# Ledger of designs, part 13: VH-VL binders against TSET complex member tstD (tstD)

Target 1, 154 residues: TSET complex member tstD (tstD), of Dictyostelium discoideum (Social amoeba) (c0hlf1)
Amino acid sequence: MINSLLITNNNGNIVFSKYYSNINDEKQSEYEKLLYQFTKDEWVNSKNEKHLVTEFSGYITVFTNVGDLMLFLCGSEEMDELALSDVFFPIIESLKDICKKKGVTEQNFIEQIPKFILYLDEIIQRGHLDQVQLESIQNYSSLKHDQPIKKDNV

## First folded at step 4 (VH-VL)

Design u06 (framework fv_erenumab)
Fold by ESMFold2-Fast, scan of step 4:
Structure u06 (fold): chain C 154 residues (1-154), chain A 125 residues (1-125), chain B 110 residues (1-110)
Amino acid sequence: as target 1 above (154 residues)
Amino acid sequence: QVQLVESGGGVVQPGRSLRLSCAASGFTFSTYGMHWVRQAPGKGLEWVAVISYSGSTKYSVDSVKGRFTISRDNSKNTLFLQMNSLRAEDTAVYYCAKDIRYTFSSGYYYGMDVWGQGTTVTVSS
Amino acid sequence: QSVLTQPPSVSAAPGQKVTISCSGSSSNIGKNYVSWYQQLPGTAPKLLIYDNNKRPSGIPDRFSGSKSGTSTTLGITGLQTGDEADYYCGTWDSSLSAWVFGGGTKLTVL
C-alpha cells in the first residue's frame, strides 16, 4: 500500500501532500520534518540521480526531481523499490502533461493542483495503484470533470 | 551482518573516569541516531543518552548530566560514552543500540532495533 | 518509580495466552511510538514490536502490540517455555526529552 505522496519545492517547503494511510498529525509532522532535513542535507548530492531510495523503520521512500519540484512517494513495509517506482511513472507523466504549456515549475503546479488531483485519483485509489496509461488517465479524469449532473426522472 | 560491539568496560574506583566505545558494522552508521542504555545487576533497563545522526543533538538522563558525554565519529563508525566522576550507582552493563529510524529530528526517537552484547562497568572501592 | 508502569510479573501455562500492560501519559505513550523488548536471561534485549504494533523480521505473529490512548499492551499467544524472559515497553517522552522504559515484567511459563 502507498502511504503518502508529498511534493516540495527546492527549499523543502511542501506544496502538496496526500496521505493514504490513517496516520495522526504528529506522525505526519515528523515525516515532513524528516523530508525537509533530507532535502536540505542531500539536495546537492541527489539532484543528479534518477531516483533515490531511503528506508525509515521499514518504510520505503522514493525521491525524484521533476522540473522545479521534488516528489516523495512513501510505501508500506510490503512495497519494494520497483513497485514504488511503477507508481512514480504515471505521476511524473501526469505532472508533465498538466504543466506542459509553462513547464513543471512551482507556480504552474500550484495553479494546476485541481487538475492534478483529478489525475491522481485515477492513478491511486485507496493507497493502491490503479491506472498507469496516460491516455486513459486523461480520458477518465476529463469525462468525470465534464460530466453533467443528471436527475434520474424515470 | 549488522553488528554493534561495545568495549572499554572494567573495574574502577569512585571518582575516576572511563570511556566506552561501540564499533558499528553492516549498516550506514552516519544516518542513524545512537543510544546508550544501561542495566544495573538484577535491575531493569535504564536509558542513558542519545546522539543524532550528525552528532549535533544530544540528550541524556538527568542523573548523568554534567558527568557523562555521548559522542560519535562517523568516519570510523564508532560511538563513545565518556564517563567522569563515576559513582557506585553507575555500576551496570552498558549497551549501545541503534535507533530504528533514520531521522534528522532532534525532538523524537523511535526505539532500538539493533543492540550490542554490552560491556560491564563496576565502580567499587 | 518508573515513568511507564508495568506489572512486575505475570505467569501462565504453555499454550496459553498472556497480555502485559504498560501505562504512561500524554507526553509519552499518548504522543509517540511505542516499542517492546524481550530480554532472555543473560542476553541483550531484543526488539519484539515497534511503531506500536509492527513486528521486525523474524518475530513470530503470536507476538502482537496495541496502543490505546496513554496505554499499550503486548500480547503473547501459544506460550512456550522459551518465552520466559523480562519484557519492557519503551517510548520517547517529549516533556523530559528522554527515552523512558517501563520497569519490566518477568514472564514465568509454568
Scores: ipSAE 0.006, ipTM 0.508, lowest interface PAE 12.9, mean pLDDT 81

Design u07 (from e05 with heavy chain G55E D57N R98K D99G K100W G101E S103R S104Y S105T W106S Y107G; framework fv_erenumab)
Fold by ESMFold2-Fast, scan of step 4:
Structure u07 (fold): chain C 154 residues (1-154), chain A 124 residues (1-124), chain B 110 residues (1-110)
Amino acid sequence: as target 1 above (154 residues)
Amino acid sequence: QVQLVESGGGVVQPGRSLRLSCAASGFTFRSYGMHWVRQAPGKGLEWVAVISYDESNKYSVDSVKGRFTISRDNSKNTLFLQMNSLRAEDTAVYYCAKGWEYRYTSGYYGMDVWGQGTTVTVSS
Amino acid sequence: QSVLTQPPSVSAAPGQKVTISCSGSTSNIGNNYVSWYQQLPGTAPKLLIYDNNKRPSGIPDRFSGSKSGTSTTLGITGLQTGDEADYYCGAWDSSLSAVVFGGGTKLTVL
């Protein structure tokens, strides 16, 4: 099971977070602080979209750079690095697709977060991998975007 | 516990063959590139070969090309080195080593886990 | 004959500092990441430095790496008797499509 996806800028500031496990705000804050402290020295190794693996808080975390953003995908200890990378790949491709006009920058990503959420919902359902093909993710997220706003916000 | 254990070394005559094995435990073997490195008695380290995590890329030093073949069995967490047409200059301790980088595809960033080695002696 | 050039030996007293040099070319050190290894007598090599200047978990900060052009150095401060070992530099060589090592440097502590 996927426990979380966090996205930070180059300064380590969180610009997006999604938790799939039932974790209270205090525990989320502690995880985010420990992740930043642990990972800050590894940022250089993540350049060129390399996937680096580390064990953090009893979970396996894969992280990499995409444009100006750092992505962190955390899975349960039962998952291996290969399983996490299978989830990670469609997330990275979705991010590149959403940001294709201006590139993967902090500002452009922030502007596209609503669309990213729709893509992410097609990739991961309740902590489990669903769609991995970009074309399918694009198609199904487009269908969901056409739903009434009040249903999307509930 | 992360560990690599080599086996298959021995004393062989020139021109014969030998197959080395390396059993991996304590890490996700299928996710890492694997290397063979050798060291002749009283000499320095000499890299022999590497195989990518998915077997798509294999490289070896020119002196062993056509004679040595690196392979792996990800279902058994085992790395192999098939050594044919052995020469006196192949006499060395052979180390199995794990590549540092996850999903090694190109380049080299270091070898972070090493076995204790297995000795190959080629003599008449 | 090693592709990368290291001095055969270096020596110093406990508590002192030493640097071990390693020289190559554009096809290896110049364009690729450098690693350093420690080998105690009768043991397998141990990774000290990767990606030019980074330490794996468990390696004390007394060990440092640096790279400039086609050369790299391993620095060891506060020398201890347990540091007596052979030290090797290593890098990918793009022209050979192979990992190349230096010839090794024997560090003697008193």
Scores: ipSAE 0.000, ipTM 0.493, lowest interface PAE 17.7, mean pLDDT 80

Design u08 (framework fv_erenumab)
Fold by ESMFold2-Fast, scan of step 4:
Structure u08 (fold): chain C 154 residues (1-154), chain A 124 residues (1-124), chain B 110 residues (1-110)
Amino acid sequence: as target 1 above (154 residues)
Amino acid sequence: QVQLVESGGGVVQPGRSLRLSCAASGFTFSSYGMHWVRQAPGKGLEWVAVIWYEGSNKYSVDSVKGRFTISRDNSKNTLFLQMNSLRAEDTAVYYCARDFRIYSGSYYYGMDVWGQGTTVTVSS
Amino acid sequence: QSVLTQPPSVSAAPGQKVTISCSGSSSNIGNNYVSWYQQLPGTAPKLLIYDNNERPSGIPDRFSGSKSGTSTTLGITGLQTGDEADYYCGTWDSSLSAYVFGGGTKLTVL
């Protein structure tokens, strides 16, 4: 089971997170602090590689770089790091697709989050990997009636 | 059109509980992270807690951990702060505030919409 | 004491210019976006600046923000009596997992 997807910028600040498991707030905070420390300590030496970050209460985390973003994927005990790394493929392809005109940067990703959520909902359902083919993800996500609202600067 | 309205404040004795509510209207509540911020009389702003748009991620300042719980009901467009074991130092105006960015868990970008506040006085 | 340091007060005459500083560290201002808030007497805070230097719709261009390293500054030109307020900087602190505000600066328009 996939427990979470966290995405950070180059400074280790979380720009997106999604938890699929019922983990309490204190443990989520501890986990996120661990990822921040990892990003600060290891960022320069880990760029463009998939790494096993750590184990946390029976969960394992693997990360990868996509453009200016770092993706952290956490899975439960039944998943090994290779299976978890394979989940990155549809997520990375989705990020590249939605950000293709300006590249995968923090700013462009933030602008595309509503679309990314639609893609993510086709890739992972209730913590389980579902759709992995980009064309199918695109086709199924287009059936949704989501109306993301722009922030009101009043 | 965009509004946040707090309620539930009052005068209570130390050790008692209060639940604050924040009713949101004029925007898609479920798309935004939400904050509680307080201000003691004559003092500055103190951030209390945040809950992300989907309700699963919560952070709070150490001084309220174990006593205060932030929660939300997206079906009712309502944010809550359950305040237990209240202390004199919890006396403040409590503001509900909307996080700046939609969907992103971007609690670190700041707060663009604020309610008018509800007063909590903890006094013996 | 606040994690972000601001001067407690600043004052100037109408039409003049003031700057309000805010100093932090790498875990807050140094690697996160900064916002500035205005609080008029008896009112809720209002967002003046976001993303270090951007203005929300309706905020006049005489308000400006800047960030350099672990410090940020709010600039106000053409001071008006209606600017008399408390001003707060704010940002996320990644090491604390908490949003932090500066201690506030009281602006008096003489």
Scores: ipSAE 0.012, ipTM 0.594, lowest interface PAE 8.9, mean pLDDT 81

Design u09 (framework fv_erenumab)
Fold by ESMFold2-Fast, scan of step 4:
Formats: structure tokens, C-alpha cells, sequence
Structure u09 (fold): chain C 154 residues (1-154), chain A 123 residues (1-123), chain B 110 residues (1-110)
């Protein structure tokens, strides 16, 4: 199961976070602190690697760059690196689609967060990978326009 | 209660050193960026230095570069400013201040301030 | 001279509204977040606005902040005598790699 998706800027500041597991605020903050330290110390030295894998808090986390953003996807121990990396593909396609006019920059992404949430809810449902085809993601997110957006997946 | 208490100020002659301390209580010190801000008598606020929550990312204003060093000891909830080669123009009240956001960098705002410690550099 | 420009003083009567301006450039206000501080004589500064337009707990809604381009403003409505203080804007300057404050504005309630 997917536990979380965090997106940071180049300074390691979190610009978007979604947790799929019921983790308290203190544990979320400890995890985010570890990701910040990783960004500062290791990511810069490994940025030419497509997907770098590391372990935080007993879970596997996969990292990638898209434009000015850094993406961190955390999965349960039963997921492997390839399964987590497969989740990045529809997420990256979605980011490029919603940011197509101005590019994937921190400011443009922040402006597009409401649309990104709709796309993300089609890609990951209850911590599981659902839709991977951009056309389906676009279509289903459009059908949910003006409907209440739920805070968390149960 | 959330509190910051500065200490280490005093009267010193030019060319000497002082080490300022800022004791934090009532919040998770290791999770916030920390600033030093000074104010010369009758003048406005001047930013001096910042250190991110983990301690390795830090910056200082050009006028003190090479003379002042910001550091922190998260195990003791204490922020420091080592001030070397002091000049008359460094005379000010020195405040420590806490960044607003948990586990973030800086530049958003400083929500908790100490009462300040006075540094006077004179002959 | 300060990198951020504020008027040196502003005045208004009790119950009135006042705005304090702060202007900078793309390397500071234009690309970074802004905060505003109130300083009463002999006291430490107090945060009024952070992250451009957000109020900390305990700050009344008569204080507001806004940012447009390379400028920011602090708005104060329903002025009270207790609002007489110096007000400072602040932000990060990416070209200087340093925090910067405005020169300060002294508010007098007539």
C-alpha cells in the first residue's frame, strides 16, 4: 500500500503532502524531517539517478525530480522499488498536463494544487494504484468537478 | 509556555568577542529555523543570521560575514551567535526569533521573540 | 538605505483605517513571502502577519496583509490608541541571500 506522497521545492520545503495511512501529526513530522535531511545531504549528489531508493522509518521511499519539484513516494514493506516507481509515471504525466502552460515550477504547481488533487484521487485510491492512463485520469477528474473533495482516503 | 531567553550581552571594547545564547522552551526547538535580529539604539530592525532546524544550512548578512557565526545545539534547545572582531557599529539589542512553520526552511515570519540582550561596543 | 521602502510615518484618528506600504523588488517581495511586525516602545517586536496575509493566533482581524507584485501593505482598521507603535515589513532577499526589513513606519493615533 502507498503510505504517502510528499512534494517539496528545491529548498526541501513541503509544498504538498498526502498521507494514505492513519499516522499521527508527530510521526508525519518526523518523516518529513528525514526527507528534508535527505534532500540537503544526498539528493544533490544523486540527482542524475532517475529514481533513488532509501529507507525511512521502516518503509521504502522512492524519489524523483520533475521540473523544480522533488517527489517522495513512500510505500509499505511489501511494495518493491519497481512497484513504487510505476506510481510516479501517472503522477509525472499529470503534473506535466496541469502545468503545461507555464512548466512544472513551484509557483505554477501551487496554483494548480486543486486540479492536482482531483488527478491524484484517480491515480491513488485508498493507498492503491488505480488509474495510470492520462486520458482516463483527465476524464474522471473532470466528472468530479464541483463535488466535495474528501480530506483523506480511508 | 513558548519562550525564548537571550543572554551573553555586555559592554566590550572594539576587537573583542562575545558569545550570545538563546534558551528555548515550550516548543520543539529542533523543528524550527531560528534567527538573530538586532536593533541599534534609536534605529530600525536589522536581520543578522538564520539557521535551519537541522543546523547545517545557515546564512548571515554581509556586514558580519567572517566575524559572526550562528550555531545551534538541538539537544540543549539553545541557539548561539559567536561574535568576533566586534566594532562600534555592532552596538545593538540582539533578539533571537523563531520561524513560524514546523519542519520548513525560513522566510515566512518570526512568531516568537526573546526580550533581547544588549551588546555595547565602546572604548 | 534599507532595501525595502516604507513611509517614515503615518497618522489617523481613533476608529479610522490606515494602510502602511512597503515596496521592494523581484529579488525580495516579488519572489518571497512577507511578514509584518509591531514594536511598542521598549519592547520586542510582535508578529502581526506572516506568509503574506496570515494572522497568528491572538492577532485581531482588524490587522490584514496583502502582497501585489513587488509591494506589500499592512491594513489596520478601527484604530485604537494602543496601536501607536513602529511597524516593519520583512522578507528574504534571494540576491543578497539575507533577510531584509523595511525602515519602519511610526504610527501616530491623533
Amino acid sequence: as target 1 above (154 residues)
Amino acid sequence: QVQLVESGGGVVQPGRSLRLSCAASGFTFSSYAMHWVRQAPGKGLEWVAVIRYEGSNKYSVDSVKGRFTISRDNSKNTLFLQMNSLRAEDTAVYYCAKETYYIRSWGYGMDVWGQGTTVTVSS
Amino acid sequence: QSVLTQPPSVSAAPGQKVTISCSGSSSNIGNNYVSWYQQLPGTAPKLLIYDNNKRPSGIPDRFSGSKSGTSTTLGITGLQTGDEADYYCATWDSSLSAGVFGGGTKLTVL
Scores: ipSAE 0.000, ipTM 0.499, lowest interface PAE 15.4, mean pLDDT 82

Design u10 (framework fv_erenumab)
Fold by ESMFold2-Fast, scan of step 4:
Structure u10 (fold): chain C 154 residues (1-154), chain A 124 residues (1-124), chain B 110 residues (1-110)
Amino acid sequence: as target 1 above (154 residues)
Amino acid sequence: QVQLVESGGGVVQPGRSLRLSCAASGFTFSSYGMHWVRQAPGKGLEWVAVISYEGSKKYSVDSVKGRFTISRDNSKNTLFLQMNSLRAEDTAVYYCARGHTYLFGSTRYGMDVWGQGTTVTVSS
Amino acid sequence: QSVLTQPPSVSAAPGQKVTISCSGSSSNIGDNYVSWYQQLPGTAPKLLIYDNNKRPSGIPDRFSGSKSGTSTTLGITGLQTGDEADYYCGTWDSSLSGVVFGGGTKLTVL
């Protein structure tokens, strides 16, 4: 399962966080501090890098940058980079869509957080990628109005 | 206390096999990549192999490819090195070591916790 | 010969400073993070430096690391008799897809 999504600005300050697991404030703070310490040198060197992976305390974290923001996606130790990357794609596309007019900047993202939350809730349900809702959204967005598609019986 | 304890070394003839074990305690074993490093008598350190925390990714030095297999059992907090077709040049003290948790991009393969080693002697 | 080149030995008196060099290429030191290890006689190696210049908890600040291009150095100030050991540099080699170590430097405190 997906444990968390953190988004920081280019100075390393968290501008958005969502935890899907029952983690208290102290554990969240510890994770955020340790993540920063372990990725600090790579972050400075890898502003343009994609899908970097760090493993810490039984969790794996994949991170990338989009515009002026850095995205950290954390999964349980049973997930691999490929599974996390599958979740990353719709998140990144959502971020680009909501920020389309002014670009992916810290200020514009902060102004759009309520809309981002609505997209994110369709993508991740209870720590899992919601494939049914995602497919429904894709079908809806490809049509000017909703048209139910029936599955053929075999 | 964080520690690693190797076992399984011994004296064997060329062409035979040994399986080394490394028992981990005092940390969450399943969260760390693990290495095997060897040292021949009076010689320097030679890296042998690494395995990712979940066991899916493995790398080894060319001289042991096809002969040695690194594996792990996270339910038992144990790292293994299966050594087949042993040669005289495999004679060494074998250390297990805990690796950094960072993968891909700028790779970090520093080793912060080491066992005491187990001796493997391949002789006729 | 090792992929990473270190001098075989270095000597100094107590209280002095020593530097141990380690030279490689773009595929190892140039593109990757370097670690340094201390091995006291009859013991397992101990991590002294990781990520080019960082110290693990418990390593005194008289030990330092630096990296420039395809070379790295370990510095030891205020040399003590207990520092007499073999020292190894180590890093990932992208062309070999594996970790490589230097040949080791024996530090003698006379």
Scores: ipSAE 0.007, ipTM 0.504, lowest interface PAE 13.9, mean pLDDT 79

Design w01 (from t01 with heavy chain G102S S103K Y105T Y106I D107E S108V Y111T L112Y; framework fv_tiragolumab)
Fold by ESMFold2-Fast, scan of step 4:
Structure w01 (fold): chain C 154 residues (1-154), chain A 126 residues (1-126), chain B 113 residues (1-113)
Amino acid sequence: as target 1 above (154 residues)
Amino acid sequence: EVQLQQSGPGLVKPSQTLSLTCAISGDSVSSNSAAWNWIRQSPSRGLEWLGKTYYRSKWYNDYAVSVKGRITINPDTSKNQFSLQLNSVTPEDTAVFYCARSKYTIEVSGTYFDYWGQGTLVTVSS
Amino acid sequence: DIVMTQSPDSLAVSLGERATINCKSSQSVLYSSNNKNYLAWYQQKPGQPPNLLIYWASTRESGVPDRFSGSGSGTDFTLTISSLQAEDVAVYYCQQYYSTPPTFGPGTKVEIK
């Protein structure tokens, strides 16, 4: 199963995090710290969306650079790199789709987080890969985005 | 420069709700590199962490088991502050209450507290 | 919960002399994978909130004088003030952040002899 998705800016600060596994605050902090220590020197090698892998403490993490962001996808010990990459692909494509007009920058991504969450919820369900086709992700997420016009006295 | 400024009543009757606020300057309450904590201090319990609120794509809360069920910690992004509500207070809740920031970055993370509010003495008495 | 204890309860030290405060955790706060101790130290002066001195057992917070140092590993930790100054009169607290909830020691009061 997928344990977590972390997205950081180029300074290593977390911009987005989603944990699917049952781990406490201190263990999340430990994982994130070890992740930085194990990967920081390799971040430059992830240009052009090259998938890199690191393994520590029984966790396997696949990571890459997209625009100005670093993405880290962590799986449990039963997952291999190929299974993680299969999940990574639709996440990367979704990120590019929601940021397509202004590019994948920290600021644009932050503005698009609500839309990204809708896409992500179609890709991963309860820690498992559910939907990989971008058009289906777009169509299903749009159903959840629709809502009536809010009326107010302005 | 980060500063935390507390406000709220100093006297609360038993069974009532204690409400305190902590105004933040020099950082954002929605910073994804910070968490916003409430800690109390009394002679009987010493320093006791109560809980925190923090923003990581959405808002999260963590609460100490000892107060879970009667505590709420809420951010207010428009005022750049966060609040504590503690329901059904008893004289045993009498303490100095502090708000405090804990930091999260990939290089430096942990629930230790780098900035504190000035403290508010709350007495629970009839 | 991890229980923190400190010794002594109070300590009287002459100006310029070394002050040593001990802290014990009921279980190890050393994380073997990163070899870091999840322990902080605070100073609290009368009428003021606690002030962070040290984190990761031995890393001094920015602006903290170098006469303050932390040492130890696992379950036993020490805060040392190498040459006590008048402004160091305070209560000192250790705190673990290895497990939630973060927990504090009962404090050690440092006074001038």
Scores: ipSAE 0.000, ipTM 0.513, lowest interface PAE 16.2, mean pLDDT 84

Design w02 (framework fv_tiragolumab)
Fold by ESMFold2-Fast, scan of step 4:
Structure w02 (fold): chain C 154 residues (1-154), chain A 125 residues (1-125), chain B 113 residues (1-113)
Amino acid sequence: as target 1 above (154 residues)
Amino acid sequence: EVQLQQSGPGLVKPSQTLSLTCAISGDSVSSNTAAWNWIRQSPSRGLEWLGKTYYRSKWYNDYAVSVKGRITINPDTSKNQFSLQLNSVTPEDTAVFYCARGYKYVYSSGYFDYWGQGTLVTVSS
Amino acid sequence: DIVMTQSPDSLAVSLGERATINCKSSQSILYSSNNKNYLAWYQQKPGQPPNLLIYWASTRESGVPDRFSGSGSGTDFTLTISSLQAEDVAVYYCQQYYSIPFTFGPGTKVEIK
C-alpha cells in the first residue's frame, strides 16, 4: 500500500501532500517533522533518478530531488524499496512532463498542481497501484497459461 | 525529443528469421515509464501487436499468442535500442513492421505515442 | 482475445461537416477500480505510421486539434471530428489496452464527398 506522497521545496516547506492511508494527525505531524530534519540537515543531496531510503515507524520512504523539489514516497512495511521505486519513477516523469517548458521549479509546479493531480490519480488509486497492477497481473498471472488456480487464500 | 529509427532487411525467404532493430533517441530503453513494442500491419490482418520489452527493476517481455514461440524482443542498453526476431517466417508474415513506445505509466504503457518510420518486410519464395 | 470492431468501414463527409466513427469491444474495457476506459484512437495517412489522437477514451494527445474528441464507455466508443478539414482524410483506428494482446479495430476510412 502506498501511504503518502509529499513534495517539499529546498527549504523543507511542504508544497504538496497526499495521504492515502487514514493516519491520524499525530502520526502525520511526526512523519513531516522527520522529513523536515532530512531537508534541513542536507543529509544527502541526490541527483534525479537516485533514490535514498529511510525507515520511520514501520514505513519505508524513498526520496529524491527533481529540480528545486524534494519528493518523498512512503509505503507500508510489506512494500520493499524496489516496488516503491517502480511507482516513484512514473511520478517523477509526470512531474517533468507537466513542468516541461519552465523546468521543475517550486513556482511552476504550484501553477501545474491541477494537472499533476490528474497524473497522480492515474498512477495511484486509494494507496494501490491500480494502473500498474492491471498490467502486472497480466504479466505475472500463470493462471490462464499453465499454472493451477489457487482454490483458497487462507 | 523522442525519435525511433528502424533498420533491417526488407526481404526474407520462407522458413528464415526476420530481424529488425529500433534505435531510440530522446529516451532510454531502460526507462521505467516506457515499454518498447513491435506492431505489424498487413491488408489481411490490419494492425497487429506482436509484443513488448520493458524494464521494471528487471526486464520483462510480453508476446501476442499468435507469434508466441517464434518471437523474441530484446533490449540493448549499451546501444539504446531494441530488436525483433521472428523465426520460421511464411508469406503470411509479409507486413509493414513498426516499433513504438508505450509511455507515461509503468506497466500500463499500452497506447503508443511515438512510432518508428516503418519497415516493409516481404516474405517470398 | 478482445475483438475490436469499427463502423462504418468507410465514410464520406463534406468539408466542414461532422464525421462520426464508432468502435465496439467484444467485452468491457472499463476497469471498475479506477473508472478508466482503456481505449486509444489513431490517425494514419498513406505512407505514414499511425499517429496517436486520443487515449483513455476521451483524453486528447498534446498537439491534436480540438475538433477531435472521443467519447463512450465500456464496450461502445465514438471518435468525432466536429468540422472535417482536408488534412483529416485518413484511416482511423481504435485500440484497446485493457488486456494483452493489445488489439486494434479494422479501421474506418474517412474521405471527402
Scores: ipSAE 0.000, ipTM 0.498, lowest interface PAE 16.9, mean pLDDT 79

Design w03 (from t03 with heavy chain A102E G103F Y104T E105Y G106I S108G L109S L110Y P111Y; framework fv_tiragolumab)
Fold by ESMFold2-Fast, scan of step 4:
Structure w03 (fold): chain C 154 residues (1-154), chain A 125 residues (1-125), chain B 113 residues (1-113)
Amino acid sequence: as target 1 above (154 residues)
Amino acid sequence: EVQLQQSGPGLVKPSQTLSLTCAISGDSVSSNSAAWNWIRQSPSRGLEWLGKTYYRSKWYHDYAVSVKGRITINPDTSKNQFSLQLNSVTPEDTAVFYCAREFTYIKGSYYFDYWGQGTLVTVSS
Amino acid sequence: DIVMTQSPDSLAVSLGERATINCKSSQSVLHSSNNKNYLAWYQQKPGQPPNLLIYWASTRESGVPDRFSGSGSGTDFTLTISSLQAEDVAVYYCQQYYTTPFTFGPGTKVEIK
């Protein structure tokens, strides 16, 4: 269902990317270049929208801004804008939670990427929406953070 | 340390169901930092991943398309084990079957760090 | 599906000499999210299950001797045994875990010359 999540700064530079689908490196690069051009050209115009929709190679991408960041969520054709927007909700709430002390800025987000990855892994599992409740996401991600490395030398 | 112990019959007739179990010690089958896999090995196909089960707030199952529709991999939390059932077997399913733990604690760590001892299953009349 | 190939099919090396095994994937296994190659190497001795040697293309598993090393990125990978020991006689498999179905190479048999 979910193909990718990309996050850019307000200059269109990718600060985070995660792919869930089997897309080769060249096609990922092509998609990222398309988003870069779109973000640079549309950033000023997109301030009137909470989220937009675009299509690339048979997939649909929904984007929204949170603070100084733009989030792009790409899904298969079987997902529509509403389904993708439902996935955005727990992602946005998680982003706000991990950045709550200093706000959603590029610098603060970059510092919190390791924590964001743990939250994201609870929200999207193998490309499908899993956990949507912030408290559960916090609790499950903290278990992973606090657990020792399972591959220890015995 | 983690140990995986396999059990199940070594002979299955064509059209029957192949059933194996993998008992886990040193980890929990419901651990959210692991996934539990079945892999088979034969001279004709080499090493072939069949599927997995894993717990992340609820149970999930992923299966290889080559066996999808006739395979089931299920956990048993009370016995701390997981099983493989492969329906409608043919002689081409003759293989050594392995269970394996997929390490998932660190992002991008989806490799197999512990394997069961293996079970040779022969499909013949 | 990502197809994995290995070369050579078999390799005979003298004790103490270097063994080199190559692995190729039909598409890149370098993940953009963490810049890691999702590739592992396993050793299998007769009558035993595969044993993990290397993950992320170049990271040695705990307990694996330092004579084993992995290198490469994207689609082309190499496993090197710098000084072959008698206990290293085995079949070696590469595996991608970039996407499901997880796929393995056909294996390279390493024997003493």
Scores: ipSAE 0.000, ipTM 0.475, lowest interface PAE 21.8, mean pLDDT 81

